# VHH binders against EARP-interacting protein 1 (eipr-1), part 17

Target 1, 362 residues: EARP-interacting protein 1 (eipr-1), of Caenorhabditis elegans (q9u1q0)
Amino acid sequence: MSECLMFGMDCEARCMTSMTADEENICFLVGTNNIKNDKNQVNKLFMDPEASRLMSKTFRHPAGEVRAIAAHPTKSTILATCTADFSSLGGTHSITIWNIEEDKRTLETVSRLPTEQVMSCLEWEPNSMKCAAMTPFRPEIQLLNMENGPEIVQNLKIPLENEEDEMFSATWSPHHDGNMLGVTGGRTAWCIDCRTDNEYLKIRDAHIHRTISMDFNPNLQHVIATCGDDGYVRIWDTRSTSSALTSLHPHAHWVWSVRFHPVHDQLLLTGGSDASVVLSCAQSVSSEQQIEFRDDEEEEEDDDLVEKLQDGQLERIDEHEDSVYACAWSSADPWTFASLSYDGRMIVSNVSRKHKYALMQL
Below, E stands for the ipSAE of ESMFold2; O stands for the ipSAE of OpenDDE; V2 stands for 0.75 times the mean of E and O plus 0.25 times the DockQ between their complexes.

## First folded at step 9 (VHH; framework vhh_etentamig_d1)

Design r1 (from p2 with T106E; at its last look DockQ between E and O 0.24; V2 from the best seeds 0.00; counts 0 for: pae O 13.1 > 2)
Fold by OpenDDE, look of step 9:
Structure r1 (fold): chain B 362 residues (1-362), chain A 122 residues (1-122)
Amino acid sequence: as target 1 above (362 residues)
Amino acid sequence: EVQLLESGGGLVQPGGSLRLSCAASGFTVSSYGMSWVRQAPGKGPEWVSGISGSGGSTYYADSVKGRFTISRDNSKNTLYLQMNSLRAEDTAVYYCAKGSRDDFLEGYFDYRGQGTLVTVSS
């Protein structure tokens, strides 16, 4: 059983991100989403390497609920949140950039962009000062320049199939020099070129129900994964989307998050409303497809048949008691990942030694 | 622009009645499950009542069953909560939310309003 570390926050939470700027320490940021405005916080969770303990630094979030959270790609002291403050009539919403004052345990406002609607997605492009922001009820993605404060520079129109369809996610491609954005809405997944606002890819009815999340294969430019309310993870070739390359069914209910492993693209991490986190293998559609050179030569029965990883479930984390809203791979350790459930429980897990070794031999 | 605007809250004596309204804009309430949720001082949020997207089914928490009635007016794109036989324990901020009871139990609402305060006191 993979060693799991658990931390319980005092408030409900729905969003988390890995601190990509910190390559030395396993660190995650979590934002709380509590109806009590004054109780909302950002928590920095990090692993003490010496004690194998999960530690937390809590920061008050004075702008109300954290609806989305993004870490600055290169500065460990900067984060951005989508905020919802209901302390006043009608509520106020914003995208806010914060400076983390660790010694003071405070978040200092660097800059703030008021928004008319609550934003539920905020994704920072890893190689630029650009962010993508999304609200469920508007068929558009806002691209923001974050260099001198959040500034809307572009509105990407999303051609939803139905007017009543909701937007669910935006994700930057690691490919295309930061100009490709994956978007899910309704039952559809898109890839949009931000330079031209052109639809690069459209997968209609990617799932039987809502298509909730998507991710890009880090190694293969033409491979994406989607997940949805039908409990499936589907992997697609963007060159031919008439059918999925493969379909996995890791969850008994809604799948809300899918993430490729940053290096070993045969591994996918998913979280769902069934309160489970699943590590799945999709070896058959990965970059590490063993070309079975059927060389007819004599299979010397070398006994040490390293069990080849097969497609399907490798590991399951069932220690959550509530729906898992988010999961992320550690930027510091590719064998470590975190998951967050609604009740504010964060679990940091490691890929099992068994599976790690199986992958390293490949 | 998506907005949920609650109204109708106030001070009422035990045994009294209030009618809450939730005016929705930016989406059609009849297309979605809608709920009323409340949060009392010092307590966590509690699901109160829900109506299905089809409008054919209404649901109530045990604590309010027989006393509260959820309804909607599609022409006005408005959700209502008729509260009768109010009790001190009904004191809370009431929120209108897009989502069903199941959504609430799973910790998922797409959107909620600012809330309206209901105080039941002698």
Scores: ipSAE 0.000, ipTM 0.278, lowest interface PAE 13.1, mean pLDDT 90
Fold by ESMFold2, look of step 9:
Structure r1 (fold): chain B 362 residues (1-362), chain A 122 residues (1-122)
Amino acid sequence: as target 1 above (362 residues)
Amino acid sequence: EVQLLESGGGLVQPGGSLRLSCAASGFTVSSYGMSWVRQAPGKGPEWVSGISGSGGSTYYADSVKGRFTISRDNSKNTLYLQMNSLRAEDTAVYYCAKGSRDDFLEGYFDYRGQGTLVTVSS
């Protein structure tokens, strides 16, 4: 049986998020960025539990291209997008909160904040109404309160090393009660305490030219992963940034997305311009390191032999035919993940049984 | 500050040629994806051509493939679009746009110039 399911949108797409508010069903949202402005949509992709099939519902996005998408943390009918509407010359941009109209297959505006530039990143903090928005063209992060519509409440300035460098990503830390943001730009990754505006920690020269994305270890407060244009994924201790804890080389081209598994922090999910998705293991720097390296285990729980994961590539998905720009773990099932390539192909995959069993022995 | 200045537009007969120029300042053209986008009167924008930063690979919309050539001159920090065998349907305002470091389609209208008008008619 195939371990993956595919859906083709026949439309360019770069952004995807899981439905955080739906912990019972595997569900993802994908936004399109079609140059024909009135053809853009948000696709709700979900698993039918009885049919074991990937299902889709298409909702018209009336504000042009979807440049970023974020799911409301507690309401599965609410989402936000960063919009680029080119129906007029020169285009207009916004951050818009939408209500999903299931019957009409459209998105209805709840509230809208016009922006002067397109925002290419929108990250809803999963436990609050805080949101981070970013344009690649200014060294700034806009912090938003989303409770009564998008409202800019803070502007975090990012000290880029070179004027020509661009911003790439922002990611909320699962630590520090929603007060820490990971940011990448140029060759650098930052961890920024939002309460102090200008407090930062940085990892310079994390990748050759471009540190494209980062994520926080869910169990280790000072451990992050970065990815970049050299095809590497590097794991760092933010308290000692002169060298990486370990380096993995999963891709032959730029890595656009890196995500820790939300529970088993030895697992890293990556997607790249080599049209592949890789599930990697960084056991040696994970929270389970001490238990995994004990010699001479004297107890056998069952007659089955225990297999332990090693650092390196566990699984590779080569079913994409274009750059993979987004990867996400499911909010409803810890063994399910999705990947999205620019040509609009979405693949939903499962961690293989072999590796799932090895992880559950812990 | 990123600035893009398009020039070289004008009135031309069908079958004719024009060369558009885009003078860039505030960044190095060779380090970023660059593109040309056009918008005909009463229509939405249409991506025309792009050039990647790394490697300098060139890409074209099907409607212009074989007739248009994108290039750049790093010594002058300038992007060009050579347009041959022009047709009435090529009439539009042409914009150059700066993308991210190596993605010429990302944000193709985010940093653009004022545009230059190309009119193809008898």
Scores: ipSAE 0.011, ipTM 0.452, lowest interface PAE 8.7, mean pLDDT 83
ESMFold2 (binder alone), look of step 9: mean pLDDT 80; pTM 0.822

Design r2 (from p2 with D102P; at its last look DockQ between E and O 0.11; V2 from the best seeds 0.00; counts 0 for: pae E 6.7 > 2, placed apart)
Fold by OpenDDE, look of step 9:
Order: C-alpha cells, then sequence, then structure tokens
Structure r2 (fold): chain B 362 residues (1-362), chain A 122 residues (1-122)
C-alpha cells in the first residue's frame, strides 16, 4: 500500500502546481477558491523528510480567488496566480506575480495585469519567462512575457469547432524549445506552434465528450495524451491521428487531469471527478518498448520472473472524498506525486515499491 | 461594466417555493451561458443549475433536479431560478453567474453577483 500523506486545507481548492525551482524538497503550491474573498490563500505544502509528515505554510491571497497558480521555474520565492475578486459587483480579474515572504507569511504583489475575463489556466514555460494563459470563455490563448511583469505579447487564436465550445487547458510541450502548446477545447486537442501561430496538430473528437486535458510525452516528441469526460485517457501519435495508439479507461467519470511521468513515460497520472487518482501504465506505447527479441532460445525458467508491467491500472488512490481537480508529479522526487480535491484535501503519494522496482528493471 | 444583481431570497418553510431573479447589465444574458451557484453555511460553493447561451439546454445538480427550474427572460435581460419543494439543506446564499460549465461539484464562471440569502426553516 503506497504511503499517502494527507493535508486538509480550510478552503476549497482547484489548482495546484509543483515547485519546480526547489529540487531538494518535495513542495507544492495550492490556491484556494472560496467565495469569501478574504479567506483565499496560497498554501505551500512540503514534506518533512525526517518526520514523514506533510507540512504547510499558508499565505493570504489578497486578490480573491485563485483560479490558476504557476510557480516560477527557477525562483522558489516567485509565483503567479490568475485571480478573481468578487468583492465588487461583477468581480475583477488579473494575472498577478507574487513574491513569497515566508517569514512574514505574506504574498507581496510584484506586478499585476488586469484581465477582462477570468483566467482558469496559467502555465509557465520551464525554460523561459513566458506564460500561457487561458480563459474558458474565449477561443484564444494569451502568451505573456513575465520578465518585467505580465505583458501580453501574443494572442493565439484557437479555431474551435463550435462557437459554443469552451477552452479547457493549455500545456507547454517540453519539446520544440518552448514554442509548442497543447490546447484542448470542446472535443478537440491542438498542438500550436507559437512562433507561427499555426496549427501543428488537430485531433477532432479526441473524446466522445469534452476533451479536458492533455500532456506531452517527455521522451517521445510525437506522443501526446488526452483525457476527457468519457473517462478515457488516449495516447496519440501526432504523426497519425486517425486513431489513438492506445486507450485507457482509468476513471468511472470525468478525467480532469493527465500527466506523464517526467522520466518514465510508461506512467501516467490522472485525476477525475470520481474522486480518484489513478496511476496507469502505457508500456506498449512508451519509449521503453521492450523489443521482444524473440530469441527462440529456451528461456530457462529463472524464477525471478519480474512481472513485466502491462498496460492498464497500476495503482488507485481512493482517499479523496471529492472530485480531483489537479494532480502533479514532484519535481524533487520522481516517485512522488500529489493530488488535490475540491474540498481542499491534498494527498501526497508515492509510487509503490513494487512498481518502482518493476520500472527500474526495465 | 458587467453587473449581476440577485434578488428574491428570503425565509421560507420546508416544502415552500421561492423564485430568484438575477438582473444582468453590461452584457446580454441570451448570448452567454448562465448559472446559479450556492454556498451553504460551513460548506463550499455548489453549482446548482445552468442554461446554455442558446437557451436550448438546461442543467441541474442532482440535489435539485426535479425541484428547481432555471429560465431567462431575454427582454428583461434577467435570469431566474424557480425553487420548489425547498428543503433545509437548500439553505444557502445563491449567486448568479456568467458561465454555464457544468462541473461535477461546481461550475466555472466569469462574473457573479453578490448573492441572495435563502433560508429554509420551520
Amino acid sequence: as target 1 above (362 residues)
Amino acid sequence: EVQLLESGGGLVQPGGSLRLSCAASGFTVSSYGMSWVRQAPGKGPEWVSGISGSGGSTYYADSVKGRFTISRDNSKNTLYLQMNSLRAEDTAVYYCAKGSRPDFLTGYFDYRGQGTLVTVSS
């Protein structure tokens, strides 16, 4: 049984991110989404290695609800949030960069960009000062330069199939030198080259219902994963998208998030509205496809049949009581991941020793 | 400026009915999906109902299905929530919101009002 650590926040939450700048400590940032403006906060959750406990530092978020949160790729004291402040009639929205004052337990505003609409996605490109911001209500993605404060540098138009379709996610490719975005909207997934504003890839009807999230295989440039309301995770070859390479059905309801393992691309982490987190294996379409050298030679029955990982569910976390809105792999420990449910419950889990061992032998 | 103003809340006995109104300004309600969201004391926000921009589709949380009806009057630029067979558990502040994404527990919205209090008590 994988050891799970739990932390319950005082407020509901929908967004989280791994602190990529901290390579030594398992750390995550969580933003709360409470209707009461003054109760919203950012929590830094970190594991105490000595005590095997999940610790938290809470910071007031004075700009209202946190709708999205992104950690600075290289500075552990900087974060950005998409904000929704409803203290006034109708509300005000922004993308805000914050400095974390750990000693004071405060967030200090570094810079702020007012936005007309609420942003629900904020993704910081790991190797640059660029962010992608997305709102469900507009068929576009805003690219921002974050170096001197949030500045819109480009608007990427997304050709949604229907006018009523909503945008759901934007994700940076780890490939293409920070110039490729994965985008989901309606039932469709796109890869868009930011340099040319050209559609590199379009997968229509990637799912029977809404396509909610996507991720890029870290090792294979031509492989992506999508998830959606049909409960499926589908893995695609971008070179031929007429059909999925493989389909997994890890959830009984909507899948909100899909994340490839950063190193072992056989593993996919998903969270869904069924209040579950699932670790799935897609070995058959991974970079470590065992070339079954059918060496006809008589495999001596050596007893230590290391059970080869098969495609499908490896592990399930059922300790959440509400829908899981977000999940992330730790940047500090590739065998640790976190999940966040709407009720503000965060669970930090480890890949089981069994599966870890199986992967290491591959 | 986008504004949403809720009204119609109040005290009602179990089994009673209320009709909430949301007057919108700064945009046309018929052009956007709209939702009702509520927050009960000590609980998080809950998506209650939504109507598509076209008005062709209505959505309801399981907890209110068959009891609540969402509608709009385009001429008045107003969203409504007819609440019938009210229960104690329906006690909450009800908010009108721009956006109709029906998530499992809550919906995403662009703007919302200040809310109107509904209290169901004997």
Scores: ipSAE 0.025, ipTM 0.529, lowest interface PAE 4.6, mean pLDDT 90
Fold by ESMFold2, look of step 9:
Structure r2 (fold): chain B 362 residues (1-362), chain A 122 residues (1-122)
Amino acid sequence: as target 1 above (362 residues)
Amino acid sequence: EVQLLESGGGLVQPGGSLRLSCAASGFTVSSYGMSWVRQAPGKGPEWVSGISGSGGSTYYADSVKGRFTISRDNSKNTLYLQMNSLRAEDTAVYYCAKGSRPDFLTGYFDYRGQGTLVTVSS
């Protein structure tokens, strides 16, 4: 099936993002979790389009472990991290905006916000200077203005069902002009309007113990996907939350990441603790299911063997040897995606030609 | 109900050895990273060692590296800490801690046991 290009780091890592400001080049950023604070780095992984070769540049991250990473939406030289430094008792933690110094192979501090707790989520709204930050240990989201350094401008309270529940993720909706945030915690997923106090929409008991991540359908504003510790991925209509539209079971262990394809919303990319990456199809609940045909259009004959996509697994990548914590679609090429496992292995993959061809036909 | 019960502490001479045990129950033990944390008299807690859910990855604080060995037996739901070449500075209450995730990450603990006292004294 798809051909994979691999890159290995000599340290643990669990956070990765695409470089969204670079729409011309396939590029991903990965932060490390080396307990030795002076050994942490951010790796810039990119493709040489002429040689079809995976390249990497390493940039020193002097503020300890990278617990979350976010790319600046319009500047490919700027990124932000949530940092954790346990070299002293009690730890020293921050949200830091960095400038990438290509020549010196370092990250230079632009601005820094100290935090009392390690933040584990950092999500930059793709069309603004808004950012959401979260720690798993408090039922709240810190909204940040990143314009002149990270500045907390709002604190959103999350109505957790149980005091012991952990917060897992936050994800911006592409449909609400940067005003809607999807949040997971405990067994629940929320859609929260950031402009209003206590107003939310929720999907209770989305997964058996933990709803770990979610994503918004890029084409259908009321459709979301969730994933959890039961190995399932579920698709929901937020207008009718009593049951999932469909359920897929791509993993045999916790699912850490779920991402819709940015265009072909029948495609879902997932990674889990079973060391696998799965490309799944949810054709039956996608925008492609609702395409209207003009009455007078003639269908062309197709003599090629073409497979109509069915709900379920399309491709499985078993080249990882540890838990896959992050998956991302490329911002520059719609058929390229990357995955990161805890042991520091990066894999860059393409949707196979068979499935790519099937998706581009009607 | 999550339960962690430490045992194996006691009084030992400098240079001696102890083996600590942590009996775990009330959760799928192999799904979580586990760690040992210690707290010396009058000091804050200090992370000592961690192990992934499968036992495939182990981690140690620099102060104990080479002297302590963490292990787990998932069939018995038990976490161990073998402590060799003990020093007076190792005197502390030792706690077994359950992580919230299959991997180990410093600073991520759901539950802590009641602890077992280790005293290293001549």
Scores: ipSAE 0.049, ipTM 0.509, lowest interface PAE 6.7, mean pLDDT 84
ESMFold2 (binder alone), look of step 9: mean pLDDT 80; pTM 0.818

Design r3 (from p2 with D102S L105R; at its last look DockQ between E and O 0.06; V2 from the best seeds 0.00; counts 0 for: pae E 9.3 > 2, placed apart)
Fold by OpenDDE, look of step 9:
Structure r3 (fold): chain B 362 residues (1-362), chain A 122 residues (1-122)
Amino acid sequence: as target 1 above (362 residues)
Amino acid sequence: EVQLLESGGGLVQPGGSLRLSCAASGFTVSSYGMSWVRQAPGKGPEWVSGISGSGGSTYYADSVKGRFTISRDNSKNTLYLQMNSLRAEDTAVYYCAKGSRSDFRTGYFDYRGQGTLVTVSS
């Protein structure tokens, strides 16, 4: 049984991110979403390596609800949030960059961009000072330069199939030098080249219902995964999208997040509205596909049948009591992942030793 | 301060109609997905209906489909639920809620009012 550490926040939460800048410590940032403006906070959760305990540092978020959160790729003291402040009539929204003052337990505003609408997605490109921001209600992705504060530099138009369709996610490709975005809206997944605003890829009806999230295979440039409210995770070859390479059904309800393992691309982490987190294996479409060179005759009976991981569910975390809105792999430890449920429960889990060893032997 | 104020509830006979209103303050209803949720005595909360932020899409629980209509007046910053052909099983406290489309079926929402009681009885 994989060791699970749990931390319960006092407020509801829907967004989290791994602190990518901290490669030594297992750290996650969580933003809360509470009706009481003054109760909203960002929590830094980190594992105490000595005590095998999950610790938390809480920071007041004075700009209201945290609707999205992104960690600076290289600076552990910088984060950005999409905010919804209802302290005034009508509410105010922004993308805000914060400096984390750990000693003071405060977030200091570095810069702020007011937004007309609430943003629900904020993704920081790992190798640049660019962010992608998205609101469900506009068929656009805003690209921002974050170097001197949030500045909109480009609006990417997303050709939604229907006008009533909503946008759900934007994700940077680890490939293409930070110029490719994966976008989901309605039932469709796109890859968009930010340099040309051209649609590189379109997968219509990627799911029977809504396509909610997508991720890029870290090792294979032509492989992406999508998930949706049909409960499926589908893996696609971008070179031929007439059909999925494979389909997994890890959840009984909506799948809201899919994440490839950063190194072992046969592993996928998913969270869903069924209050479960699932670790799935897609070995058959991974970079580690053992080309069974059917070399000929010699049946060397070598007994050590290293049980090859098969496609399907490897592990399930069922300790959440509410819908899982987010999950992420640790940047510091590739065998550690975190999940966040609506009720503010965060669970940090490890890939089981069994599966870890199975993967290492491959 | 964010506030949702439900009104329009009351006692009605089976087959009757009611129109519920939800006046919102502190935020613009047209900027968010909105929902109606109900809770019957002795039962858990049930999602009833929702409208997208754009207003272009409306959603209904199977139990109320064809009978209930959700709408909004942006100028009044008000959400409505027209309830027709009411049944005894529709008896519940009805709540207006601010929530995204993703929250509709799960019953999760950001804010809700105090609710208004709808009683359907002969």
Scores: ipSAE 0.026, ipTM 0.496, lowest interface PAE 3.8, mean pLDDT 91
Fold by ESMFold2, look of step 9:
Structure r3 (fold): chain B 362 residues (1-362), chain A 122 residues (1-122)
Amino acid sequence: as target 1 above (362 residues)
Amino acid sequence: EVQLLESGGGLVQPGGSLRLSCAASGFTVSSYGMSWVRQAPGKGPEWVSGISGSGGSTYYADSVKGRFTISRDNSKNTLYLQMNSLRAEDTAVYYCAKGSRSDFRTGYFDYRGQGTLVTVSS
């Protein structure tokens, strides 16, 4: 049985991240894109260990809307946002590093980089001070060094086939020492080596019109998942991209986010515009794929006592009432995940005990 | 190439009506948040109305609520603003703007047309 806890912010939000530097407490950061520019905030959503309930601390975001949010990889008091302030025509935009003043409930500016365009993606590489920033309107990725404030150190040009297509997401690979970035735009997903100019691998036509997000399998270097506007999640071997390894159809509308479980790569977490969050299994293409036992040895009979997971939907969370734009696994508890819908509803959920125990015995 | 062409502006007496059109090309209007923004001479931009990409919800500034109606027509790839009970303070250049896939505000105002002038005067 899936259990979930809800918190409602009563304002629009699209971006969420886990507090990766805090491996002891379940904690997520959410940024708003409220139409009333002066009402934008960053919320720290956390579990109260004494009461076992969701709590929130609100921090005013004085630079307008939060278009992307990233947690510092090692300092739980530092975060970065991509900002949009529309008090003037065309808006003013930045990438800003903030210090969280927990007891005062304030965000203090540490450093700010003005940007020509709003950045809608900000991804901090988890083992370095590298960060990737992207606008949907230009086929390029800005690589940043965040050590002495945000500093653009490289511009990666993305070879979109149609100039009218938009960019959607960027995701760091866990396999390449912080040197490979997964990028989606148009119908295409790329894996780009940041050390080389324009070297890439690509998967064309991954989805019908839009390849919205992707993630890397944490255990298999050449396996990725993509999601798109056709409601599908597809799993690919980047060495043989003419067809997907498998296709899952968890959503009836656009899929905005796809995340592998950080350990059990048969699990995929997705959120979509059908207002649902789905936990899916792709056992057949995972690192934990069961090898068929053709021998008659009885030493392996213990596996027969456990129901094996099958490809397809494991769990569905239908408590959202608007498009789910973000989902994330907790950095503190591998069985906890969160989801965020546009209307500002946050849901924190656990993998059901049935599925958790099936996975732990594999 | 993304193009937005506004039309339907003109001279109108107070209390009159106009319907503005925004013909879009290079993208599908129903897939994005879309908005109308106006700018009177010597004033900053003012967001007027928006329609979300997901769900098609409509939103209005307090100054126009009840008088203006935003809509779109998928078959013509066109955004509309029906303006009724016009007042002198509605005089401005009106722009349509393409937003993000979820944001109907002017957050992506760089994708805007050349505008259409509405003048409300006796």
Scores: ipSAE 0.007, ipTM 0.405, lowest interface PAE 9.3, mean pLDDT 83
ESMFold2 (binder alone), look of step 9: mean pLDDT 82; pTM 0.834

